VH-VL binders against UPF0305 protein MTH_811. Designs and how they scored, part 28

Target 1, 155 residues: UPF0305 protein MTH_811, of Methanothermobacter thermautotrophicus (o26902)
Amino acid sequence: MKGSDALIMALRNMAATLGVYDLMEVRVFLERSCRFVQERYRAIYVDAYMSMVVDSVLDLKAGFSGTPEMDDARYSLRDALKRLDEINAPTIVGLTVLYRTYVKGEPLHPPGTPFPGGFEVEKKDGVHYCPVKDKQSDNPEALCDICIARQSPLP
Key: E = the ipSAE of ESMFold2; O = the ipSAE of ESMFold2 at other seeds; V2 = 0.75 times the mean of E and O plus 0.25 times the DockQ between their complexes.

## First folded at step 15 (VH-VL; framework fv_cemiplimab)

Design r5 (from q1 with light chain N34A; at its last look DockQ between E and O 0.97; V2 from the best seeds 0.78)
Fold by ESMFold2, look of step 15:
Structure r5 (fold): chain C 155 residues (1-155), chain A 123 residues (1-123), chain B 107 residues (1-107)
Amino acid sequence: as target 1 above (155 residues)
Amino acid sequence: EVQLLESGGVLVQPGGSLRLSCAASGFTFSSYSMTWVRQAPGKGLEWVSGISGSGGRTYFADSVKGRFTISRDNSKNTLYLQMNSLKGEDTAVYYCAKEGEWPKLRYSYFDYWGQGTLVTVSS
Amino acid sequence: DIQMTQSPSSLSASVGDSITITCRASQSIRTYLAWYQQKPGKAPNLLIYAASSLQSGVPSRFSGSGSGTDFTLTIRTLQPEDFATYYCLQSWITPLTFGPGTVVDFR
């Protein structure tokens, strides 16, 4: 019943009822969130994110009981929930964000996700770097402000 | 093993109301999104409505929005379609369908259907 | 909304023939396409999901292909039990939309 146990249990309960209609809502949400991404990369980003969503749901359905990484989050759980509500995030998107951020300690885009110019999300010495985090500041639908990744240094 | 059985289809007058039921067995009902699809006589298939496993998220075709409501009672393993303000165009066999299984479900398909129940809207 | 078309609307074939049915979407649906078979007086049965993945228990003479907007269902060595109407369904986004159907009849 502790705070972390309550989060994991809530995520498992949410995952148990997710299905095809939730997946369709993710696809619409991703189209909005990728509006500054060049067309040829949008399909790749959608596929990568959908795989992450599916993996998150499967982990939670299997009864995931790992160690939460609450202490390293850049955003409090309360602030993340408020942000997700403010953008009207689909339920399954909210589940994925909370699972990745507060349970796995992973960025919202998987490492190796390609971006224009040949850049990618990287993990170096335990720190995740996102090549476009600072560029998303003018996108009100982006979730980069609660993502654990830091801005990649310029080459 | 999976079984879906629709019921409640009858003759009703235009402007009338009717509630359809879909009894489910052979699977954990609350874990699956459910769907209503209809087929007018001599016509093709038309998606009507969908509902999440919890019942909290619902979806409708434009042709039925505002007139139809979808719900489920997970304690009774039953899916419902409440149809109001019925029109002649609503005459069809109504099928319920179950979504498929994870992980293949990422491709968003429906694997089992009921036998259907006929709704006739005629004066 | 995504419009789905099918071609041909009907066809006649003999046992042992190979036939191909085409489905076209008005915009890309990637591989989010299913094929259903419906026999007279019966509910639809799933044949193929994800454009090309064969549902369990479906004979290997059925196959699907395509991505984006153009998809095909192929039935090799047509059997008497393959007389039916075939529908494609896009499940990329709501509203879900079926193709208008292809009636396969024996000569």
Scores: ipSAE 0.715, ipTM 0.910, lowest interface PAE 0.7, mean pLDDT 84
Fold by ESMFold2 at other seeds, look of step 15:
Structure r5 (fold): chain C 155 residues (1-155), chain A 123 residues (1-123), chain B 107 residues (1-107)
Amino acid sequence: as target 1 above (155 residues)
Amino acid sequence: EVQLLESGGVLVQPGGSLRLSCAASGFTFSSYSMTWVRQAPGKGLEWVSGISGSGGRTYFADSVKGRFTISRDNSKNTLYLQMNSLKGEDTAVYYCAKEGEWPKLRYSYFDYWGQGTLVTVSS
Amino acid sequence: DIQMTQSPSSLSASVGDSITITCRASQSIRTYLAWYQQKPGKAPNLLIYAASSLQSGVPSRFSGSGSGTDFTLTIRTLQPEDFATYYCLQSWITPLTFGPGTVVDFR
């Protein structure tokens, strides 16, 4: 069994048992992860993140079969697992991070997610750019360090 | 048809222990988080505890933390509530409840309930 | 923890009346609010989830509205089977919390 095949199977098994309490843990996680974000942007961010989580779970429940493609291979599965453990990430958050990073090859914030100043996550020439990646260096519970997006070069 | 049947409610002395069961049928038990809710006689509903579909993640109200344990046996389609160090305030009808269905489960609701089992804690 | 309040605590109504029950959360729960009906000696029954979504099999005379902290349940053209106690439940985060209930009695 290939490494990515084993990961997808493990994620599918995990997704089969996720429910309301796991969803509530995401909301708790987001409250602590976004405590420094302006209140009006927190609502938009929370909605986008929750939609991403739900979509990831639904994809896995439907038996999604895809070939992972990575724009940036700087983080191993081992490193991602260690980071998730360091922040005590809820199981469903870990599932979502692993699914998006190693199965979909997508950033943790979908393209089009709005940020202050009119900036957003965007994809140019096959590379994802995040306007706030460098700004999260002082947030110990941010996951930007394992996100495949690069820092956007424009303010 | 989804059916939930609680059992094990009896009269027990303060400080005693009791295990409640909730037998489930009509759905794939292991795919659903389960919940215990109680209602003291003449009073409102109080959430007690919840458990993930696998049984690996558990949640408790502050009033029961450290005294109650929730578990499930997915091979027997049965949910359990182990109640230790029982107090008079634990006297209630105990209901088990099943979470709803994906994708609407995003809104975190409970669609089916058992008929309850009465626990009386009295000397 | 999120505290839930309901008003009124009780009301008397006649068949055919339109009634409204309110529920308030101590902090925003967005639309993560459900309404349950409970008849004496019976388990609660889900009426509304997501603040305003009617559960399958629930009569259209029931409706819910609200978001944030303030929510309402409305029963139009009250029927004999609607005399019961009504509870709201927040499911935004644990611990889950119910409102204290509203008793709807026949006059």
Scores: ipSAE 0.731, ipTM 0.916, lowest interface PAE 0.7, mean pLDDT 85
ESMFold2 (binder alone), look of step 15: mean pLDDT 91; pTM 0.939

Design r6 (from q1 with light chain T94V; at its last look DockQ between E and O 0.94; V2 from the best seeds 0.78)
Fold by ESMFold2 at other seeds, look of step 15:
Structure r6 (fold): chain C 155 residues (1-155), chain A 123 residues (1-123), chain B 107 residues (1-107)
Amino acid sequence: as target 1 above (155 residues)
Amino acid sequence: EVQLLESGGVLVQPGGSLRLSCAASGFTFSSYSMTWVRQAPGKGLEWVSGISGSGGRTYFADSVKGRFTISRDNSKNTLYLQMNSLKGEDTAVYYCAKEGEWPKLRYSYFDYWGQGTLVTVSS
Amino acid sequence: DIQMTQSPSSLSASVGDSITITCRASQSIRTYLNWYQQKPGKAPNLLIYAASSLQSGVPSRFSGSGSGTDFTLTIRTLQPEDFATYYCLQSWIVPLTFGPGTVVDFR
């Protein structure tokens, strides 16, 4: 069995038992992760992240059948697992990060996620761009180092 | 149809121990987080404890932390609450509750409850 | 921990009245607020989730509103079966906390 098949099976098994308490842990995780985000933007950010988590869980419950995008990952699965363990990430956060990065090949923030200054995560020519990736390099709880998005170009 | 049936509530002395059970039917038990809520006579509702579908993640109110444990046996469709070092303040009807359904579960709610079992802690 | 309060603690009303019950959280819970109805000797019954969404089978005379810290439950055209105790519940984060309840009595 391929390593990617084992990952998908593990994620599907995890998704089958997720519930309200796991969702509450996402909200605690978000409080820690966006403590430096201006309050007026936190609601939008929380809604976007929660939608991404719910969509990821629903996709896995439906039985993902595509080809994993492992070749596009910047860092190895081993490095991602180490990082998630270092921050003591909730199970559902870990599932979402691994699903987005290694199965879907998508950034940790959906395209269209708004940021201060009117910038957004966008996809151009098959590449995802995040306006704040470089600004998060000093945040020990941020997962930007394993996100597939690149820093948006300067204007 | 969904059914939740609590049992095990009895009179116990302070400092004693007791295990409550909640028998579940009518749904795939292992797919749902479960919750214990209690209500002292003449008082309001108090969340006590919760457990993930797998049983691997558990949560407790401060008033019971360190004294109560929660577990489940998914092969028997049964939820448990082990109560140790019981106090008079633990006297209550204990309900088990089932979480709601995806995708609406995003908003975190409990849609089915048992009828409760009475625990009395008195000399 | 998030403290929940309710107002009023009790009220008296007649069949056909419209009543409003309020619930306040000590910090923002966005829309993660549930309303439960409980009759004597019975388990709680879910009325509203997500602050304003009616649970299946709940009559349309029940409605909820609010976000952040301030929430209301409204019962329009009160029926005999609506005399009960009503609780709000925040489900934003652990520990989950209920409001202290509002008793709705027949006048």
Scores: ipSAE 0.735, ipTM 0.921, lowest interface PAE 0.7, mean pLDDT 85
Fold by ESMFold2, look of step 15:
Structure r6 (fold): chain C 155 residues (1-155), chain A 123 residues (1-123), chain B 107 residues (1-107)
Amino acid sequence: as target 1 above (155 residues)
Amino acid sequence: EVQLLESGGVLVQPGGSLRLSCAASGFTFSSYSMTWVRQAPGKGLEWVSGISGSGGRTYFADSVKGRFTISRDNSKNTLYLQMNSLKGEDTAVYYCAKEGEWPKLRYSYFDYWGQGTLVTVSS
Amino acid sequence: DIQMTQSPSSLSASVGDSITITCRASQSIRTYLNWYQQKPGKAPNLLIYAASSLQSGVPSRFSGSGSGTDFTLTIRTLQPEDFATYYCLQSWIVPLTFGPGTVVDFR
């Protein structure tokens, strides 16, 4: 099998056994990761992230659709796995990151995810832009360094 | 039809060990997280332990951590609770419970429970 | 850990009454609150998940509401089969925690 086929099969096998306890681990992970998000945006941020996680699990349980998408900001699979291990990411978070990055080619925050200052993740001309990617460098639990989104251009 | 049947509850001495079983049928057992909940006689419900569908991730209440282990044999559709260093406070009816179904499972709930098995820890 | 309280601890009611049971969490659990009914000698049965969603087969006289820290279970037009103990459960994070229960007795 191709390397991508092996990854897809592994992700599907893992997804088949995910449940409520894995979802609770995401909530703990988000509470830890969101401590640098302004308070008024935390609920919306958490909801968007949880929806992304749930949608990714459901996609994998039902089977894949479409052709994998990629961009130039992509880390190698080994570098992504190392990063996920460094931050002690829950299994379901790791599965979601790998699925969206290497199978779907989609950012870790969906377009429309709100950020301080009224900014949001945007998609323009086939490229995803994140307003805070460069600003997360001092957040040891952020996953921005393996996200396919690029930094939003300055005005 | 989903069925859960606990067994193995007996009288044991303090400091003793006991393994409870929960036999499952009517669903694809390996796809579901499972949970143990206990209820001391005349008292409320207490969550004890949980386990992922694969068996690889396990969770425990502080009151039992280090003394209890949870496991499953997916080929036998059976959930287990190994209880060691038993105390009088562990006297309870022990229920196993199944998590609900995707996509509603996002809301994190348990929809089917067994009838319970009584563990009595007494000298 | 998230502590759960319930009020009242017990109540007496007649068939046909409407009753309200409250549950409070020590911190926000959003809408991750379940309600269970338990009759003597039986296992708990799920009534409500996600604070307000009725489980399949549960009569419409049961309703749930609330979010954050304060939650309510309401039984309209109490029936003979509704005399039982009711527990809330937070399912937001481990460790899962139940409320202490509310006993609903016949008057």
Scores: ipSAE 0.731, ipTM 0.923, lowest interface PAE 0.7, mean pLDDT 85
ESMFold2 (binder alone), look of step 15: mean pLDDT 92; pTM 0.944

## First folded at step 17 (VH-VL; framework fv_cemiplimab)

Design m1 (from r3 with light chain T31R; at its last look DockQ between E and O 0.95; V2 from the best seeds 0.80)
Fold by ESMFold2 at other seeds, look of step 17:
Structure m1 (fold): chain C 155 residues (1-155), chain A 123 residues (1-123), chain B 107 residues (1-107)
Amino acid sequence: as target 1 above (155 residues)
Amino acid sequence: EVQLLESGGVLVQPGGSLRLSCAASGFTFSSYSMTWVRQAPGKGLEWVSGISGSGGRTYFADSVKGRFTISRDNSKNTLYLQMNSLKGEDTAVYYCAKEGEWPKLRYSYFDYWGQGTLVTVSS
Amino acid sequence: DIQMTQSPSSLSASVGDSITITCRASQSIYRYLNWYQQKPGKAPNLLIYAASSLQSGVPSRFSGSGSGTDFTLTIRTLQPEDFATYYCLQSWITPLTFGPGTVVDFR
């Protein structure tokens, strides 16, 4: 639809000028979030997250076609934009969130992302599950409220 | 084919102002973040400032913050460094540098540098 | 801010020697470490990015290793053109910071 086409074009235009300084802003964000990751997993977590960001930028530069669209209220574009503005998200973080959520339909943490206790994001029967989604409800820096993943059934 | 040429370095008095230019060719200038690095005579390298491809995001070392501004004119393929309230400590060769290419840019590096322009701040 | 140190600050070597230069960061920078070579009167030249990836056109006698906080540049079979100053650069976050440099003299 028309709104989806406008979003993809805006994201592509943003991606054309991203560079090393934008990537460094992602890494500042990662410094904040790695505190919950066990030391033994931090390098893997950082690498996975940076791969996800870079892949998003590369996909947009290559002119990605075909897009899923989410109509669920929890994934409202208006709410996502408001949330990103509230946290003063860097341009590249906003691009990645919007691309993953509204173009690819994928969670904000890649599958396999490690969490305390040895848990990870996983996909079962086409649904993404996050082990810490409910735990993040009071965290003002977390974006779990606009993430497509559901809370894992596990304790 | 990538070429960067700095210009504008001269002798200035303390408290003075100076604008440096970096002329770029051989690549799509607007797609790349650009950087200024300086080197005082006989000393090491010091990062000074950086700017995004669009020009909308800028970054500065604490030693120059508030005194220097960075800008670019993408229609002229030119990077600028405006230096105000100059001090003796700003005496250096100033280099401009281009960031590398995607996807290797994931690891953040600068692959091409200009020849430098000398700024001397002396009474 | 991330502080970078280098060792040694100066090194004297002969053609054909194998030399090692180390660089240490004050916090983990994972693999976001570059090595530059600078000859007198010239701009720096990129040798290595991502701690160990050789830039195109750089001779295979150069190699890099390390991750986290400790990094090494090795030059095998030192050539006359390798007389220069070598700098590491952390590119993990701003402000970007260089090591103080290692001067490699021939003798």
Scores: ipSAE 0.753, ipTM 0.938, lowest interface PAE 0.6, mean pLDDT 85
Fold by ESMFold2, look of step 17:
Structure m1 (fold): chain C 155 residues (1-155), chain A 123 residues (1-123), chain B 107 residues (1-107)
Amino acid sequence: as target 1 above (155 residues)
Amino acid sequence: EVQLLESGGVLVQPGGSLRLSCAASGFTFSSYSMTWVRQAPGKGLEWVSGISGSGGRTYFADSVKGRFTISRDNSKNTLYLQMNSLKGEDTAVYYCAKEGEWPKLRYSYFDYWGQGTLVTVSS
Amino acid sequence: DIQMTQSPSSLSASVGDSITITCRASQSIYRYLNWYQQKPGKAPNLLIYAASSLQSGVPSRFSGSGSGTDFTLTIRTLQPEDFATYYCLQSWITPLTFGPGTVVDFR
């Protein structure tokens, strides 16, 4: 069995018992990240993030197929697991991060998520760019260091 | 047809213990988070406790933390509330409730409730 | 913890009236607000989830609105069976908290 197939099977087992209390734990993490979002964009940000989480759970419940075997999964996956353990991440947060990063190859914030100054997560030539990745370096609960998006280029 | 039936409510003395049950049918019990809500006579609703579908994650109101334990037996489709160190303020009708369905569950709601069981804590 | 208030605490109305009940949260709960109806001697019954979405089987005379901290339940063309107590519930984060309730009596 491929390493990605074992991961997908584990994630599907986790997804089968997720419910309202797990969703509420996502919201605790979400309250922290909303601090950097201007007030008028917070509702859109919350909606986008919860959509990403719910879509991830629904994909796993429906039996989504895995991605190709990861190039350096041992190193990157190990860092993600260590980070999730360090912050005592809720089960659903861990599921979402692992699914997005290692199965879908997508950023933790979907393209179109609004940020200050009218910036958003973009995809160019197969690479995702996040306008605020470097700004999260001082947030102990941020997961940007394991997100596949790169910092948007300087002007 | 979803059905929830609480049982086990009786008169107990202060300091006593009691275990409530909620028998579930009409849905795949292990796939759903479950909740206990109580209502003191003539008073409003108070959330007490919740539990994940697997039983591995549990949640409590501050008023009952350390005194109450929530559990489930998924092979018997039964939810439990173990109540210890009971006080007069624990006197209430206790309801069990089922969470709703995906994808609407994104908005976190409880769609089916049992009819309740009365716990009276009095000398 | 998120505190929930409701207004009014009670009201009397006639069949055919339109009534409005308000619920307020101590912080933004976006649209994670449910409304429940409870008749005497019965369990609560879900009317509205996500602030404004009507639960299946609930009459269309019930409607909900609001987001953030301020929410409203409206009952148009009040019927005799609408005598009940109405509770809001924030379902944004634990601990879950209900409003104190609004008793609707018929005159």
Scores: ipSAE 0.742, ipTM 0.933, lowest interface PAE 0.6, mean pLDDT 84
ESMFold2 (binder alone), look of step 17: mean pLDDT 91; pTM 0.939

Design m2 (from r3 with light chain T31N; at its last look DockQ between E and O 0.95; V2 from the best seeds 0.81)
Fold by ESMFold2, look of step 17:
Structure m2 (fold): chain C 155 residues (1-155), chain A 123 residues (1-123), chain B 107 residues (1-107)
Amino acid sequence: as target 1 above (155 residues)
Amino acid sequence: EVQLLESGGVLVQPGGSLRLSCAASGFTFSSYSMTWVRQAPGKGLEWVSGISGSGGRTYFADSVKGRFTISRDNSKNTLYLQMNSLKGEDTAVYYCAKEGEWPKLRYSYFDYWGQGTLVTVSS
Amino acid sequence: DIQMTQSPSSLSASVGDSITITCRASQSIYNYLNWYQQKPGKAPNLLIYAASSLQSGVPSRFSGSGSGTDFTLTIRTLQPEDFATYYCLQSWITPLTFGPGTVVDFR
């Protein structure tokens, strides 16, 4: 059977059993990520992240039919699985990362997600850019190294 | 129609063990996380334990960690609470509860509850 | 662990009164706050989720407000069936914690 079909079927099967306790594990994970976020932005960041997670679960429950293309070494499925295991990511976080990266081809935060300094994730010429990717390289709780977005070129 | 039916509540001696069951019907049981909440006579509600739809992830209040275990048999639509080393403070009505529906589940709530089963721990 | 408090612990009221019950969390729970109603010998019933959203079938005389750490439940024009105990529940993270409850008694 084809590898992409096996991945999407596995993600759908996982999504079928996710619930309130999985969502709470996302929020525990978010509290680690938000510790560096200024208080005035925390509610917006939490809302955006929870929306992204919920939308990913709903898409999988509805049978989203995008076909992943897994031919870039920076986006290797093995590397993503290893990274998720290293941080002991909650199941629903892992599902969300894999779905967005390998099924939708989207970054871990949607375009328009705000960051300090007025920067945002944006899409140019078919490529996604994240304003903080390089700054997160030493953060063991960040997943930027497996995110498909590239570092924004700053003026 | 969603139905939850707890059973197994009886009088038990301190130090004893007891297994509660919650029979579920009217929904796809394996798709929902399940929860135990208890209420001592004349007292407030206390969350006890939760379990994911698959049964692979479990959660406990500090007051019961190491003494209680939670499990489910998705082929029989049944939730269990195994209670060991029972104490007087475990005397309570035990409710099972079902989580709500997507997408509203984003806000984490429990929409259906059983009528409860009374566990009494006394000498 | 998130501690929840409620005020008042009990309240005596008449049919037709408007009452307010408050709930406070020891840290921000954003809007992840439920309100439950419980009558003696019965299971709790969900009234409000997400701090302010009414559950289906709940009368509009019930309303909820607040975010962060401070939340209120308001019952306008109290009816005979509203005499019960009310609990808030934080559903932000485990362990889930209920407030201690507010008993609303008929005068």
Scores: ipSAE 0.754, ipTM 0.934, lowest interface PAE 0.6, mean pLDDT 86
Fold by ESMFold2 at other seeds, look of step 17:
Structure m2 (fold): chain C 155 residues (1-155), chain A 123 residues (1-123), chain B 107 residues (1-107)
Amino acid sequence: as target 1 above (155 residues)
Amino acid sequence: EVQLLESGGVLVQPGGSLRLSCAASGFTFSSYSMTWVRQAPGKGLEWVSGISGSGGRTYFADSVKGRFTISRDNSKNTLYLQMNSLKGEDTAVYYCAKEGEWPKLRYSYFDYWGQGTLVTVSS
Amino acid sequence: DIQMTQSPSSLSASVGDSITITCRASQSIYNYLNWYQQKPGKAPNLLIYAASSLQSGVPSRFSGSGSGTDFTLTIRTLQPEDFATYYCLQSWITPLTFGPGTVVDFR
């Protein structure tokens, strides 16, 4: 059995029992994280993040099949698990990060997520670009170091 | 049809212990988070405790932390509330409640409630 | 913890009246606000979730509005079965907190 099959099976089993209290833990996590978001953008950011989490849970509950190939997944997965433990991420946040990173191959912020200055996450030729990846190095709760997106080129 | 039935409410002395049960039917019990809410006579509603579908994550109001525990037996479709070191202010009707359905659950709500069981703490 | 207040604490009304109940949170809860109805000796019933979404089976004379910290429940054309106590509940984060309730009495 491949490592990705074991990961998907574990994530589906976890997703089957997620509920309102797990969603509230996401929101507690968000309140800590959104202190770095200007007040006028907080509602949009919260809605985008909650949509990403809910979509991930729904995909897993529906019995998502198939997996992207993941170079060095065993090594990178170990580092992701350590990182999630270091920040005491809620179970549902960890599930979402692992699902998007290692199963879907998608960035932690979906394409179209708004950032100050009118920038957004984009996908070009199969590569995801995030406008704020390099700037998040100062944020100890940021998960950018395990996100598949690369820094957007400067204009 | 979703049904929730609380039981175990009786008169107990201060400092005593009591375990409440909530029997569930009409849905896949292990897929849903469950909640205890109480209401003192003539007073409003107070959230007490919650538990994830697996039973592995638990949550408590400050007024009951360290005194109450919550658990579930998914093979028996039963939710429990163990109440220790009971005080007069724990006198209330205790309700169990079921969370709503995905995808609307992103808005976090409780759609079915039991009829409650009365706990009286008096010497 | 998020504190919830409700106004008025009680009101008297007649069948056919329209009434409004307000609920305020001590911090933004966005639209994570539920409204419940409770009759004496009975469990609460969900009326509205997400501030304005009507629960299945609830009459259309009930409506909710608001976001952030200020929320309103409106009952148009009161019916005899609407005389009850109404509670708001913030469902944004734990610990969950209810408003203190609004008693709607028959006049």
Scores: ipSAE 0.764, ipTM 0.939, lowest interface PAE 0.5, mean pLDDT 86
ESMFold2 (binder alone), look of step 17: mean pLDDT 92; pTM 0.942

